# Designs tried in a protein design chat: VHH binders against Putative lipid kinase MamU (mamU). Part 3

Target 1, 297 residues: Putative lipid kinase MamU (mamU), of Paramagnetospirillum magneticum (q2w8p4)
Amino acid sequence: MRIAAIINERAGTVACLSPPVVAARLSAIWTSLGHQAHVTLAEGKDMGRAIRKACRDPAVHAVIIGGGDGSLSRSLKHVVGSGKSLGVLPLGTMNYVARQFGVPFDLDRAAVALADAVPTPTDLGRVNDRFFLIRACLGAFPEFIRSRDEARRKGGSFLDGALAGLTGLARGHRLIEAELIGPDVQARIATSFFMVSNNMCRDSDPFQLERERMDGATLGVYIGQGAGPFSLMDLGLQVAMGRWASNEALIRGSLPWLEIRTRQRKPLVSIDGEVEKMEAPFRFDILPGVLPMLVPK

## First folded at step 1 (VHH)

Design e08 (framework vhh_gocatamig_d2)
Fold by ESMFold2-Fast, scan of step 1:
Structure e08 (fold): chain B 297 residues (1-297), chain A 122 residues (1-122)
Amino acid sequence: as target 1 above (297 residues)
Amino acid sequence: EVQLVESGGGLVQPGGSLTLSCAASGFTFSTYALAWYRQAPGKKRELVAGITSGGSTVYMDSVKGRFTISRDNAKNSVYLQMNSLRAEDTAVYYCAAQVYEFTVSGETYDYWGQGTLVTVSS
């Protein structure tokens, strides 16, 4: 196979070693296994350019991204529709995506496992024109993360960050007021927590790091009940029909698409952990099998 | 309630050893990555060592071969074994955990401990 590997020079593992040493090690491993590998070291905006170039190269069979989850998430717009398989090297500190797909966290074992992997069709979530591998969130959590990160960026301690997050929620916090439209559902809600997952989470817990499958062709929708909804009569009927389940803390549903119309025109949205303002309304879709992932056997 | 509690800091002479411990509660410890950071006076906070849920480790170049990070999932604890300590290792050491899956950056941690002071001097 012809492999194009793009490695984030600022990734935790790479930053603790000489980046050229990591690149040479990876190249040697793949070459010893009979592959032709071209390893590119990049950072910042150059990552996107390198990934796009690899995805457009007709000679390349697989694109492997070495870095944290953010680098992988940003690659999706270039890899989808390219005809290339996507692999991830767990070179960041957390490596949640690599964990989800069973990629070994040891660099040498990961490189070997990816070389032996068979491309497996994988679903992607989409909100408007953005892809996501893990989840997208609306409500208090994006605002909390933003306030916390802003305080830390200004040289604050963890306690300063946590206090800033709580203070931000208290001072300017308001519920996400929205209309939901989906298959056989129309409801008005007011909630502090709204999450759309790529496929359902295990045990329906959106804070767990695990999904059993990434090819279930469904969005997992999770709505917090702490604030109480404006109207859930229609959603209550859907619960009885088996599309939705609820308890005191969460309403959860499995559906192929959802539109959410927020009262605020440009609320904060978290997409795979990256917080940004997005213009309402929001259309969520599941895209079945569009991404061939290199999943270790 | 998520809580990280560090212990084991103190005064030690150059060439000595210390073991830092971090006890965690309020989350499913075995599924999360943990790290040790340090901050010396007048400097920014820096990553010293990290360990993933699968046991893979990363180290800052200046501590490789001297420091070892490990975890004990049965005790919900992470450790930093520090050997051959140098004056430049003097800093407040912080335990960190990423509990929420909302962050895709490996450099961002959701929860931090209170810190423990390590002073290396003769």
Scores: ipSAE 0.000, ipTM 0.130, lowest interface PAE 18.5, mean pLDDT 76

Design g01 (framework vhh_vobarilizumab_d1)
Fold by ESMFold2-Fast, scan of step 1:
Order: C-alpha cells, then sequence, then structure tokens
Structure g01 (fold): chain B 297 residues (1-297), chain A 124 residues (1-124)
C-alpha cells in the first residue's frame, strides 16, 4: 500500500522527540512491513495543504495523520470523498480519535497496527460545516478546555492549567438556553451542556466516549441537568419521549439529525476536543459510512 | 519525569485470581483519575475500569462483579483485583493517568500518561 503520512511537528509527542527522528522511525517501520511510505513534517496551515495534496494524489491509498484531534478533525473535509483510507497516529494531547479506534499510544505499536489495519466504513458527525469523528459539545466543557489551554500556553504548570480550567468551569457554569428541533423533538430547554456523539455511547458510560460501533447511522444526544425544572424550560414537549430517556440527571436520545438554536449567537463549541466559536443555529447530521478508517484488529 | 510501572501479571488458570499494581511517580497522584486498560493479541485497547480522584469507580460490563479497582493515595499506587478469571481476560493490562479535574476526567475518557503494560495469561 502507498501511505502518505502527515505529521504535525509541533504535536506534543513529536515535539518531545526530534521530528526528523519520528519521521525516519515511522518510514523505517512501514518500509520493513512492505509498504511504500512518504512522511511529511508540517505545522499550522501547511498541515491542511499537505493533507489536501495527499488526498488528491491518485497513487496514495491511505493517509495517516499524526497530530492533535483538531488537526485530524479539520482534515476530514479533504479526506471525505477522496477515496483514501484515513489512519490516525496518537501524537497530540487528548487523542480522542485514536482512543476510540483502539490505536496503541506507543508510536512503534501504533505504526505497526495501522500498517496491518484494513479500511472499515465509519460514520461521521457533522455540525454545520465541521465534521467530527467522536463528539461535539456545547456548554461548560468547551469553556473549561479553553481556560485550561490558555493557562498552560502562558507557561503555567499542569496545576495552573487545572485551576484555570476549574475557574473557567465555575465562571462558565451558566445554563444554556436553547430550542431543540429534530425529527420527533421540539423543545425549549435550559441545560448545563449538550453532547452530540457520533453514534451512541455504551449505556454504562456515556462520559468515557466508549462506543460499540461507529456504523450505527445515528447521533447520540446527551443533555445534562444543571437544575430542576429550569433545566427543561418547556414543560410541554411536542414529542413522544420514546427515543429520549432520563437517567440520573441525564437526558439521552438517538437521532439522525438535530438542530440546536442557542440564545447566544456565537457560543464556544468543542469538536473532537478542540475549542472554537461557532455561529448558531447548529445543525447536526449523521453521515453513514462515508469514511474508511484504518482500524487496528 | 512522570512514570507508571505496572506489576502483578502472570499465568493463572481459569477461575483464579490476580492483583495488579501500578506505582506512580512524578506527579500529584491523589489529584488524578486513574484507569486500567487492556489489549488482547490482535484486538484494540479497551477500558477495563476507572477511578476518579474522588474515588468513584466505573467498570466494563465484561468484568463487572469480578474485578475491583482501588487506589492508595498514601503509596501513589493503583490496584486491580481480578477474580474469577476467564481465558478471554488474557491481555496486556495498562495503567493510565488523566487530568486532575474530575469533570474533565469523566468527559474526556482520554488519559495523558500510560505505563508499559503487564501481561496476564489465563490458560490451563
Amino acid sequence: as target 1 above (297 residues)
Amino acid sequence: EVQLVESGGGLVQPGGSLRLSCAASGFTFSSYAMAWYRQAPGKGRELVAGITSGGSTSYADSVKGRFTISRDNAKNTLYLQMNSLRPEDTAVYYCAAGSPEWLYELLSGNYDYWGQGTLVTVSS
């Protein structure tokens, strides 16, 4: 197989190791396993260009991205429809995507596992013009991530990041006022958070991101309860509650699409662990089977 | 330097028991969520059990009632007590440490630090 690997040289693991050493190590591993691999080191805007170039190359069979979840998520617009298989190396801080697909975090083991992987059709979530592989969140969590990252970027210790995150969470612990519109849902709600998952998380642990499958053709919608009746402002839901269940202060549902109309015009949104501001309203869709992922066996 | 060192793996017959330990150093252990993961040959990595800094626990359905996760903050050590072991429990078991913020720990499901793993083989 012809592999194009694009590595973010500023990613945590790569920055800790010499980027040329990482590139040489990956190339050696894949070549020893009988693949033709071209490894590109890039950063910032050059990541997108390198990924787009690889996706347009008719000789390339698989594109492997090494970097943070944000780099991977932003690459999806180039990979979808390209005919290429996508693999992920867990070289960022959170590595949500690598974790979901069972990619080993050890670099050598990850490289070997991806080389032995076969493409598996995988669903994608979409919110407005952004794809996501794992989830998108509104509410307290994007604010926490932003505050934590800002403090750490300013040269704070890990504890400084933790305290900044908790302070941001406390400050940002405001109820989100929103209107929900779906196939069988129309409601006004005030809640501490929305989490929209690519496929349903396992019932035992929605917060651990664990899923049995990534080809179920559904969004998993999870809504937190921050307070009593004011967490659900509209007492007269215009829908059957059959696909929605309340479980220990969580409301959950399985939907092919959902629109969230927040009172705030540009709230913070977390997409696969990366925080950005997005303009409301938010249209969520599931895109069944559109991405062949390199999933380790 | 942050380090997680697993121990206690080995060969055991079906129905037997093992206790895994993870010795942590280089960070404030008591503030971190901790977890055990496992990876069987030819399979992806899966969460076995998790414990928050506050002591709340979670378990995979396949091990619930058989495995117990616990922590000793005074010794900076994480434990996994494994009872009624089955051949399908055969895997390399990994210790993982996450963010000290309990809410972020629960939501991220991703862990910042990993050990090298310890092999558990359940066979006759």
Scores: ipSAE 0.000, ipTM 0.144, lowest interface PAE 14.9, mean pLDDT 75

Design g03 (framework vhh_7yz9_2)
Fold by ESMFold2-Fast, scan of step 1:
Structure g03 (fold): chain B 297 residues (1-297), chain A 124 residues (1-124)
Amino acid sequence: as target 1 above (297 residues)
Amino acid sequence: QWQLVESGGGLVQAGGSLRLSCTASGFTFSSYAMGWYRQTAGNEREWVAFISSGGSTTYADSVKGRFTISRDNAKNTVYLQMNSLKPEDTAVYYCAADTSELYWLLTSGQYDYWGQGTPVTVSS
């Protein structure tokens, strides 16, 4: 097949290994496996242009994104409807999408696995005009991610980032006042967070990394218990330490759509681990089977 | 019916002190973690202080060292002692219970688990 790979030069893995060396290595691997591959190195705004060009190229069968979860998430608007399959190389910090689809973390193994993968119809979540592969969150998590990334940007370690995120969670935490409208829901609530997952998380635990399926045509909605940053900090610590426990206190729902009307006009939203501001109200829905994803066998 | 009633707010000079109280009825108070939040017009509620069912406390950086949260389970009451008040502390203060009853509220739509709020105005 013909592969167009777009690699974020600023991704930590790529920067440490020299971007041209990474590009040459990926090309060599895919060529040795009988594929035609063109690897593009890009950063910032150029990522979007490169992805759009690849999606418009009639010769391209698969588009592979190497970068953080945010680069992948932002690519979805170009890939959906293009007729191309999408693959991910785990070159970012958290690599939630790569983990969800069982992509090996080692670069060489990931390249091999993606080349041999068969496109699998995959659901996409949507909030307003943004797509997500894994989840979108309102509340404490966007603040955690922002604080973590700021500490990391200043040269902090992983633990420094986790501590900064936890501090930001406690320091900047605000209760979300919102109206919920859904098929069997019309309620006004105040809570510490909403997490809206593409399909239900395994064991109904939003802090598990896995979903049993990505083609169930449903959103998984998880609403934090009460008002306590103390319990939310504990959940954040469990996630950061990689030790997840079932949270019996969470409200769990399986819904095809949900509208969240927050008091704040333009709060922070995290989408697949990346933070941005979005205007309320937030209209969530699920798009069944719209993305042919390269899932390793 | 579950109810939280805040009291103790009012007008105070900068550098002064106020003690807020929140009395709970209709649920087993001692089983729930309690928190204080504050809100200015047009903004989301900001967390101020939290106390667990076991008495462990945590505070927002903006109030740490000045505010103290405590509880009296025999009186079903949580308190917020506010010292060295600043004009920036001006807000409506709300008491909240961290409770699994939120599930019942969402499914029935019948209860609001927040108090009505008590206004605090700190003059400069």
Scores: ipSAE 0.000, ipTM 0.109, lowest interface PAE 19.0, mean pLDDT 73

Design g04 (framework vhh_podentamig1)
Fold by ESMFold2-Fast, scan of step 1:
Structure g04 (fold): chain B 297 residues (1-297), chain A 122 residues (1-122)
Amino acid sequence: as target 1 above (297 residues)
Amino acid sequence: EVQLVESGGGLVQPGRSLTLSCAASGFTFSSYAYGWYRQAPGKQRELVAAISGGSTLYADSVKGRFTISRDNAKNSIYLQMNSLRPEDTALYYCAAEPSLEYFLSLGSYDYWGQGTQVTVSS
């Protein structure tokens, strides 16, 4: 197939290995496997332009994004509806998406696995015109990530970022007060966080974000306990959401859509590991089978 | 620099036990959460067990057979594997991240070891 790969040259893995060396290695691997590959190095605003160009090219069959979860997440608006398959090279720090789809952490193995992958129809989540592959979060988690990322962008180490996240969380630690509206549910709640997952996470390890499938046509909604003393859940919401998690304090449910109306007009929202301010209300929808993903065999 | 070094892997017969060790250096050991992951050929990498402070988490496939523990004085994490089965054959990785970030990142890890091979065969 014809592969267009766009690599974030500022990604940590790429920076350590020299961007031209990474590009040459990837091109050599894919060419040796019989594919036609064009590897583009880019950063910042140029990433979006390169991805958009690849998605508009009728000769391209697959678009592979090399970078962190943020680069991949922001590519979705260009890839959805383009007719292209999407692959990810795990070049960021967390690599939630690559981990979910079983992409090997070794660069050479990842490149081979993606080239040999068959496109698999995959559901996408959506919140206020932003797509997500793994999750979107409201509450203490986005504030922690924001503080951590700001410290790292200023040239701080991982430890500096973690410390900044801790201080940011302590200073901004508050319950999210919101009204929830969904199919057969309306409830008012105060909680430390909301997590809206693309499909349900496995019961055995919800904190690892593992899923049995990505084509279940449902959002997984997870509501945490309050940051301080007990948060009370509406009984109707608990019934509508269907069941208790093994951890009684973490309420979970399966819904095709949900609207969250926060008291704060523009809270922080984390989307696939990237933090931004978004204007309430927040409309979540599941989009079944909309994205063909390159899933390793 | 942060470094994790695994040891204790090897070839073992079904039904036997094996203990993996992970030695950590370059950071304050007690402030981190730790996990064991494994990857068999042709399969996805999966979480086996995790520990943060006094709290533990296990994959269903190993619950009741494996035990994760930590020794803060020795800067080490252990995975005690009992009643080993051929399907436990995999490369086992030790992983670490700050304890608060573990809970807030829902178990995503920043530091990885090189891995240690465990083969269960007769």
Scores: ipSAE 0.000, ipTM 0.157, lowest interface PAE 12.3, mean pLDDT 74

Design g05 (framework vhh_5c3l_4)
Fold by ESMFold2-Fast, scan of step 1:
Structure g05 (fold): chain B 297 residues (1-297), chain A 125 residues (1-125)
Amino acid sequence: as target 1 above (297 residues)
Amino acid sequence: QVQLQESGGGLVQPGGSLRLSCAASGFTFSSYAMSWVRQAPGKGLEVVSDISGSGGSTTYADSVKGRFTISRDNAKNTLYLQMNSLKPEDTAVYYCAKGTPEELWSLLYSGYDYRGPGTQVTVSS
């Protein structure tokens, strides 16, 4: 197949090994496996331009992105409806998407695995006008990520980044006041976090990073019960969402859609590890099978 | 496969101390950050403390800072939580959790991919 690969040349692995050497290595691997590959090195806003160009190219069958989860997440609006398959190289810091789809973290093994991958229809989550492959979060997590990223952007060391992250985490322990609207439920709640997952997390546990399937046509919703002495404000929500054992202290549900109306007009939202401010209300839904993802066998 | 088993919980008086242990198996222990997470009756989950794979970096929730100490022994695949000056508010089930890979420790955003069954800590006179 014809592969367009867009690689962030400032990613740590790529920068350390020389970007031209990485591009040549990837091209050689894919060519040796019978594919035609065009590897583009880019950074910053040029990443988006290159991804859009690849998605609009009628000769391209697969688009492979090597970069952070944020670049991958922002690419989804171009890949959906393009007819292209999407693959991910684990060149970012978190590589959460690559991990979810079983892509090896070793560059050479990842390249081989993606070349042999069969395009698999994959569901996408959506919040307002943004797509997500893994999850969207409200609460302490978005504030923590933002604080850490700001420290790193200012040229801080690893220690500076860690300290900023710790500071952000401490500040992010505030409760979120929100109105939750879903199928058969409307409730006002105060909680430390909301997590909306693309499909249910494995074992219905929000601490599980892997999902059993990405084609279940459902959102997985996980809501903390609060950061202090607190009861659910509306008992109907507990029934509708199916509470588990009391030792979990989580409300979890499998829903086709959900609307969250926060008291704060424009809070921070984390989407596949990328933090941005989004204007409430937040409309979540699931788009079944819309993304052909290159999933290693 | 991956298994985490907590121990060391129990009943203790206010102002007392306990040391929790977590035995880990099924993964390369030193390659992952580890956490202690707790849940009090009727409350949400709270991350108490995190430690990097090497043990060189630690974090603490404001509620326990200065009183609790997280540590690990990579040779024994064991995580510890030393709990001093215990308060009734520390009453909870404490869970050992497998965190982010060592190389991703600085991010602390992905949550945890496994938790143990938990150990009960009750602080009461």
Scores: ipSAE 0.000, ipTM 0.139, lowest interface PAE 15.3, mean pLDDT 76

Design g06 (framework vhh_8fcz_2)
Fold by ESMFold2-Fast, scan of step 1:
Structure g06 (fold): chain B 297 residues (1-297), chain A 125 residues (1-125)
Amino acid sequence: as target 1 above (297 residues)
Amino acid sequence: QVQLVESGGGLVQPGGSLRLSCAASGFTFSNYAMNWVRQPPGKGLEWVSGISGSGGSTTYADSVEGRFTIIRDNDKKMVYLQMTSLKTEDTAVYYCARSGPDWLSYLFEHGFDYEGQGTQVTVSS
């Protein structure tokens, strides 16, 4: 097949190994396997341009992105509907997407696995006009990520970024006040934690990195039990019907869609680990099978 | 066989002090960050404080900064939370929790690897 690979040359692994060396290695691997590959090194705004160019190229069959999860997430608007398959190389720090799809962490093994992968229809989450592969969060989690990224941007170490993130979480723990609207449910909530996952997290645990499947056609909704009006009583019949479960810490639900109307008009939202401000209200939908992913074995 | 055993909770007046202790066993203690997390009556879990495996880095929730101090003794495999100027809103069950290697990432991705049985702190009025 014809592969267009776009590699973030500022990614830690790439920077340490010299970007031209990484590009040459990837090209050599794919060529030796009988594929035609064009590897582009890019950074910043050039990443989006390169991805868009690859998605518009009629000769390209697969687009492979090496970078952070945020770059992958931002690429989805170009890949969806392009007719191209999407692959991910684990060149970022967290590599949530690569972990979810079982991509080997070793670069050479990852390159081989992606070249041999069959495109697999994969669900996407959507919040308003943004796609997500893993999750979207409101509350403490976006504040943590923002504080972490700010510390790292200022030249702090990984530990400095993590400490700054915890400090931001402590400062920004103000409750999210919102109206939740979903199938057969309408409730007011006050919570420090709200997460919508693409499909249900493994063991219905919002802190699990892996999902059991990415083709279940459902959103996983996780709401922290805060001081507020949201309770099992507010969900009545939905809990009885098995859509929602609760314990002391967390309310969990499986829904095809929901809408959140926050008191704050433009709160911080984390999308696949990247933080931005977004205008309320928020409509979440599951989009079944819209992304052909290069899933190894 | 990982075990975390908390102690030191009790009833105290507002403005008072308490020292919580956590005894760890079954793992290489110095390789793991340790945390204190609390659950007030009828509310969710709130992270309170964390300390790196070496003890070189500490951080605190804004609500307790300047009032609480987290300390560890790697030789004794103990972590402590020194609480001063206690307020009624500090009333909660306090849990000692291990978050694993790269603990600050794990706190939000994996949660806590293990937590103890908890110790009740009640600040009257």
Scores: ipSAE 0.000, ipTM 0.145, lowest interface PAE 14.4, mean pLDDT 75

Design g07 (framework vhh_vobarilizumab_d1)
Fold by ESMFold2-Fast, scan of step 1:
Structure g07 (fold): chain B 297 residues (1-297), chain A 120 residues (1-120)
Amino acid sequence: as target 1 above (297 residues)
Amino acid sequence: EVQLVESGGGLVQPGGSLRLSCAASGFTFSDYAMAWYRQAPGKGRELVAGIYSGGSTSYADSVKGRFTISRDNAKNTLYLQMNSLRPEDTAVYYCATLSPEWFYSQFDYWGQGTLVTVSS
């Protein structure tokens, strides 16, 4: 098949291995397997341009993104509806998407596995006009990411970024006041965070990050139990119906859509690990089977 | 399966020393940044010390100069040498992977914790 690979040359793995060497190695592997591959090195805003160009090219069958989860997430607006299959190379730090789809972390093995992969229909989450492959978050976690990124932009180390994020989280101790509207759900709550996952996380634990499946046609909704005025009776009804479950630390539910109306009009939102301000209200939808992912056999 | 098993905790007098160990299995230890966290009574978990896969280290201000984090990749083991211990160091100490790109993902690989009590 004809493969267009766009590689973030600033991704940690690529930077350590020399971007031109990585590109040449990938091209050689795919060519040796009988594929036609065009490998593009890019960074920052040029990633989006390269991805859009590949998705519009009628000769391309598969687009492979090499980089972090953020680069992959930002590609979704171009890949959805393009008719192309999407693959991921684990060239970032966390590589959650690569882990989720069983892509080997060894570069050579990853390249071979993706070339032999069958396009598999995969669900996407959507919040307003933004797609997400893993999750979207409101509250404490976006504040952590913002503080971490600021420390790193000032030339701080990897660990200095983590410490700055923790201090930012402590400083940003504010409850999110929101109205939840969903299928058979209307509740007012105050919480430290909302996490909305593409499909349910394993054991319904948002911190495990792995899913049993990516074609379940559901959002996994996770809400921190915060101190504040909220309608426990309304949530209790949904918990009793089995759609929601709760303990002292977490409320969790499975539903095809949810609208969150925050009191703050423009709170921080994290989308696949990238933080931005986004205007309320937030409409979350699951989009079943819209993305053909290259999943290793 | 991924496992992190802490050991070395116990009761010690102020000014004393303890060495904590964390035995890792089920993942490629040398590829991960690792950390020691602690949780004292009435407080949330805090990052005490972290170590990069390449060996670079970082410390919380409260322990800087007193604690030393180190790793032995051949033994898949993480260490925390704690010197000049103070009553405020009393906490359960946890070994964990450190994931700065997505902070919340650091919760996916945690040990069970080991109790350190500094008597006075």
Scores: ipSAE 0.000, ipTM 0.141, lowest interface PAE 15.2, mean pLDDT 76

Design g08 (framework vhh_gocatamig_d2)
Fold by ESMFold2-Fast, scan of step 1:
Structure g08 (fold): chain B 297 residues (1-297), chain A 124 residues (1-124)
Amino acid sequence: as target 1 above (297 residues)
Amino acid sequence: EVQLVESGGGLVQPGGSLTLSCAASGFTFSSYALAWYRQAPGKKRELVAGITSGGSTVYMDSVKGRFTISRDNAKNSVYLQMNSLRAEDTAVYYCAAGLDTYWQLLSYTPSDYWGQGTLVTVSS
């Protein structure tokens, strides 16, 4: 196949390696396996331009993004509807998407695995006009990420970032007051966070973002316990009916769509690890099989 | 070329000690967190110990007090001193490096780079 690979020069692993060496190695691997590959090094605004160009090129069959989850997430608006397959090289720090799709973390093994992969239809989450591959969050979690990232960006260690995040949350952020509207569900709640996942996470740890499948055509909705008794009345009924499940810390449910109407007009929202302000209401839905992902087998 | 090379594994009697070493090259070692993971047959890979770029350490509960992780930035190396070894410590031990260690040290999170692994067998 014809591969267009766009590599983020600012990705931690690429910055530590020589970017031209990384590009040459990837090109050599794919060429040795019988593919035609063009590798582009980019950063900042040039990433979007390069990805869009690749998605519009009729000769290209697959677009491979090398970078963090944020770079990959920002590519989705260009890849959806392009007819191209999307692959990910784990060149960021967390690499949640690469982990979810079983991409090896060793660069050489990742390149080989992606070249041998067959495009697999994959669902995408959507909130208003934004796509997400992993999750979107409201509440304490986006505030935590923002505080952590700012501290680390200013030269702090991961511990400095974690402390800054916890300190930011401790500065009296209020509960999110919201109305939830979905299929057979209407509830008014006050909670510390909402998480809306592309498909259901495994029960062992939703914060690891691991899923058993990415083709289940459902959103996974996770709501922090902290709501007053009356605000959970409708959700309590849905839990009893088997649509939702709960424990001491978390209410979880599987829905094809959900609208969240927050009392705050423009709260912070995290989309695949990137934080921004977004205007309420928030309409979530799932787009089944819309993205052909290169999944190693 | 990025490389992580483990050494020091082998056969040891219960109650014995081993020191694992991992030599790193091809990246800015001092900016990375390093970790030791292990995987026993039929089980998931799990975090044993981690050390941040600043020297802070984290340990799995079952090894706390028995294992010690350390790093030497001048030698681009990380070490795992294992004391009071038990049969359940038998596993292949992997060295790993990651730039953002928040989730890596607080929960299982894959790393950017991995070594090939070294086998530790604890038996009589």
Scores: ipSAE 0.000, ipTM 0.125, lowest interface PAE 17.2, mean pLDDT 75

Design h01 (framework vhh_gocatamig_d2)
Fold by ESMFold2-Fast, scan of step 1:
Structure h01 (fold): chain B 297 residues (1-297), chain A 123 residues (1-123)
Amino acid sequence: as target 1 above (297 residues)
Amino acid sequence: EVQLVESGGGLVQPGGSLTLSCAASGFTFSDYALAWYRQAPGKKRELVAGIYSGGSTVYMDSVKGRFTISRDNAKNSVYLQMNSLRAEDTAVYYCARDYYDFWSGYYTPFDYWGQGTLVTVSS
């Protein structure tokens, strides 16, 4: 197989370990396994350019991205429809997508596992014009992540980041007022968060990263419950409970599509761990089998 | 509950050696990568050495050839053998492993820290 690997040389692990040494080691591993590998070191906007080049190269069979979740998330527009399979090396701080697909954190094991993986058709989520491999979130989670990452960027420890995130959440947290429109539902609610997952999580716990399958052709929708000064659930959502289950903390449902119309025009959205502002309304769709993913066995 | 407990720090003369130990509990030790970080006053916390579950190792350039990281899966421990110590190696040394960030749903490598052990290199 011909592999194009694009490595973010500013990714924490890579930067500390000497980027040329990491690139040489990865190339040697893949070559020893009988693959032809071209490893590119890049940063910033050069990552996007290198990924586009690899996706347009008819000789390339697999594109492997090494870096943070932001680099991976931004690559999806180039990889989808390219005919290439996608692999992820866990070289960033929050290697959450790599973790979800079972990629080892050991660089040697990750390189071997990706080379030995058979491309597996994988569903992709989409919110408006953005793809996601794992989930997209509105509400408390994007605010928490932003506050935590800012504290860490200023040289704080993990605990300093977590405390800053919780403090930011407590001070800046607000309920999301939104209208939900789906195949069998139209409801107006106020909630602390929405989480829209690529396929259902294995348990009813929205914080679990494990899924039994990534080819189920469904979105998993998770909505926070709770009492407040606002209406927390419209009667229409309760009536549609044939698709939905609830417990004390959550409402969960399986849907092929969902539109969320927030009162705020440009709220923060978290997409595969990366926070950005996105313009409402938010249309979510599942795209079955569109991404051949290198999933370790 | 995940715990990492460092030991072995102390005062040593330039050119001397120390061995740091990290005892781990609360998780399946052999499944995780572990690393040693250090932080000197006024500086960022930096990766010194890492050892992955498969046994491969990584080192920052300034310690290559002087420091050796190793692990003992039977004892749930990771070690840092430090030779030819220099004044600039003076820092608090931390043991770290992969951490699952339950609240945000993100899995973060090397974000669970022990309490640290102080290494002072001076006469």
Scores: ipSAE 0.000, ipTM 0.180, lowest interface PAE 14.9, mean pLDDT 75

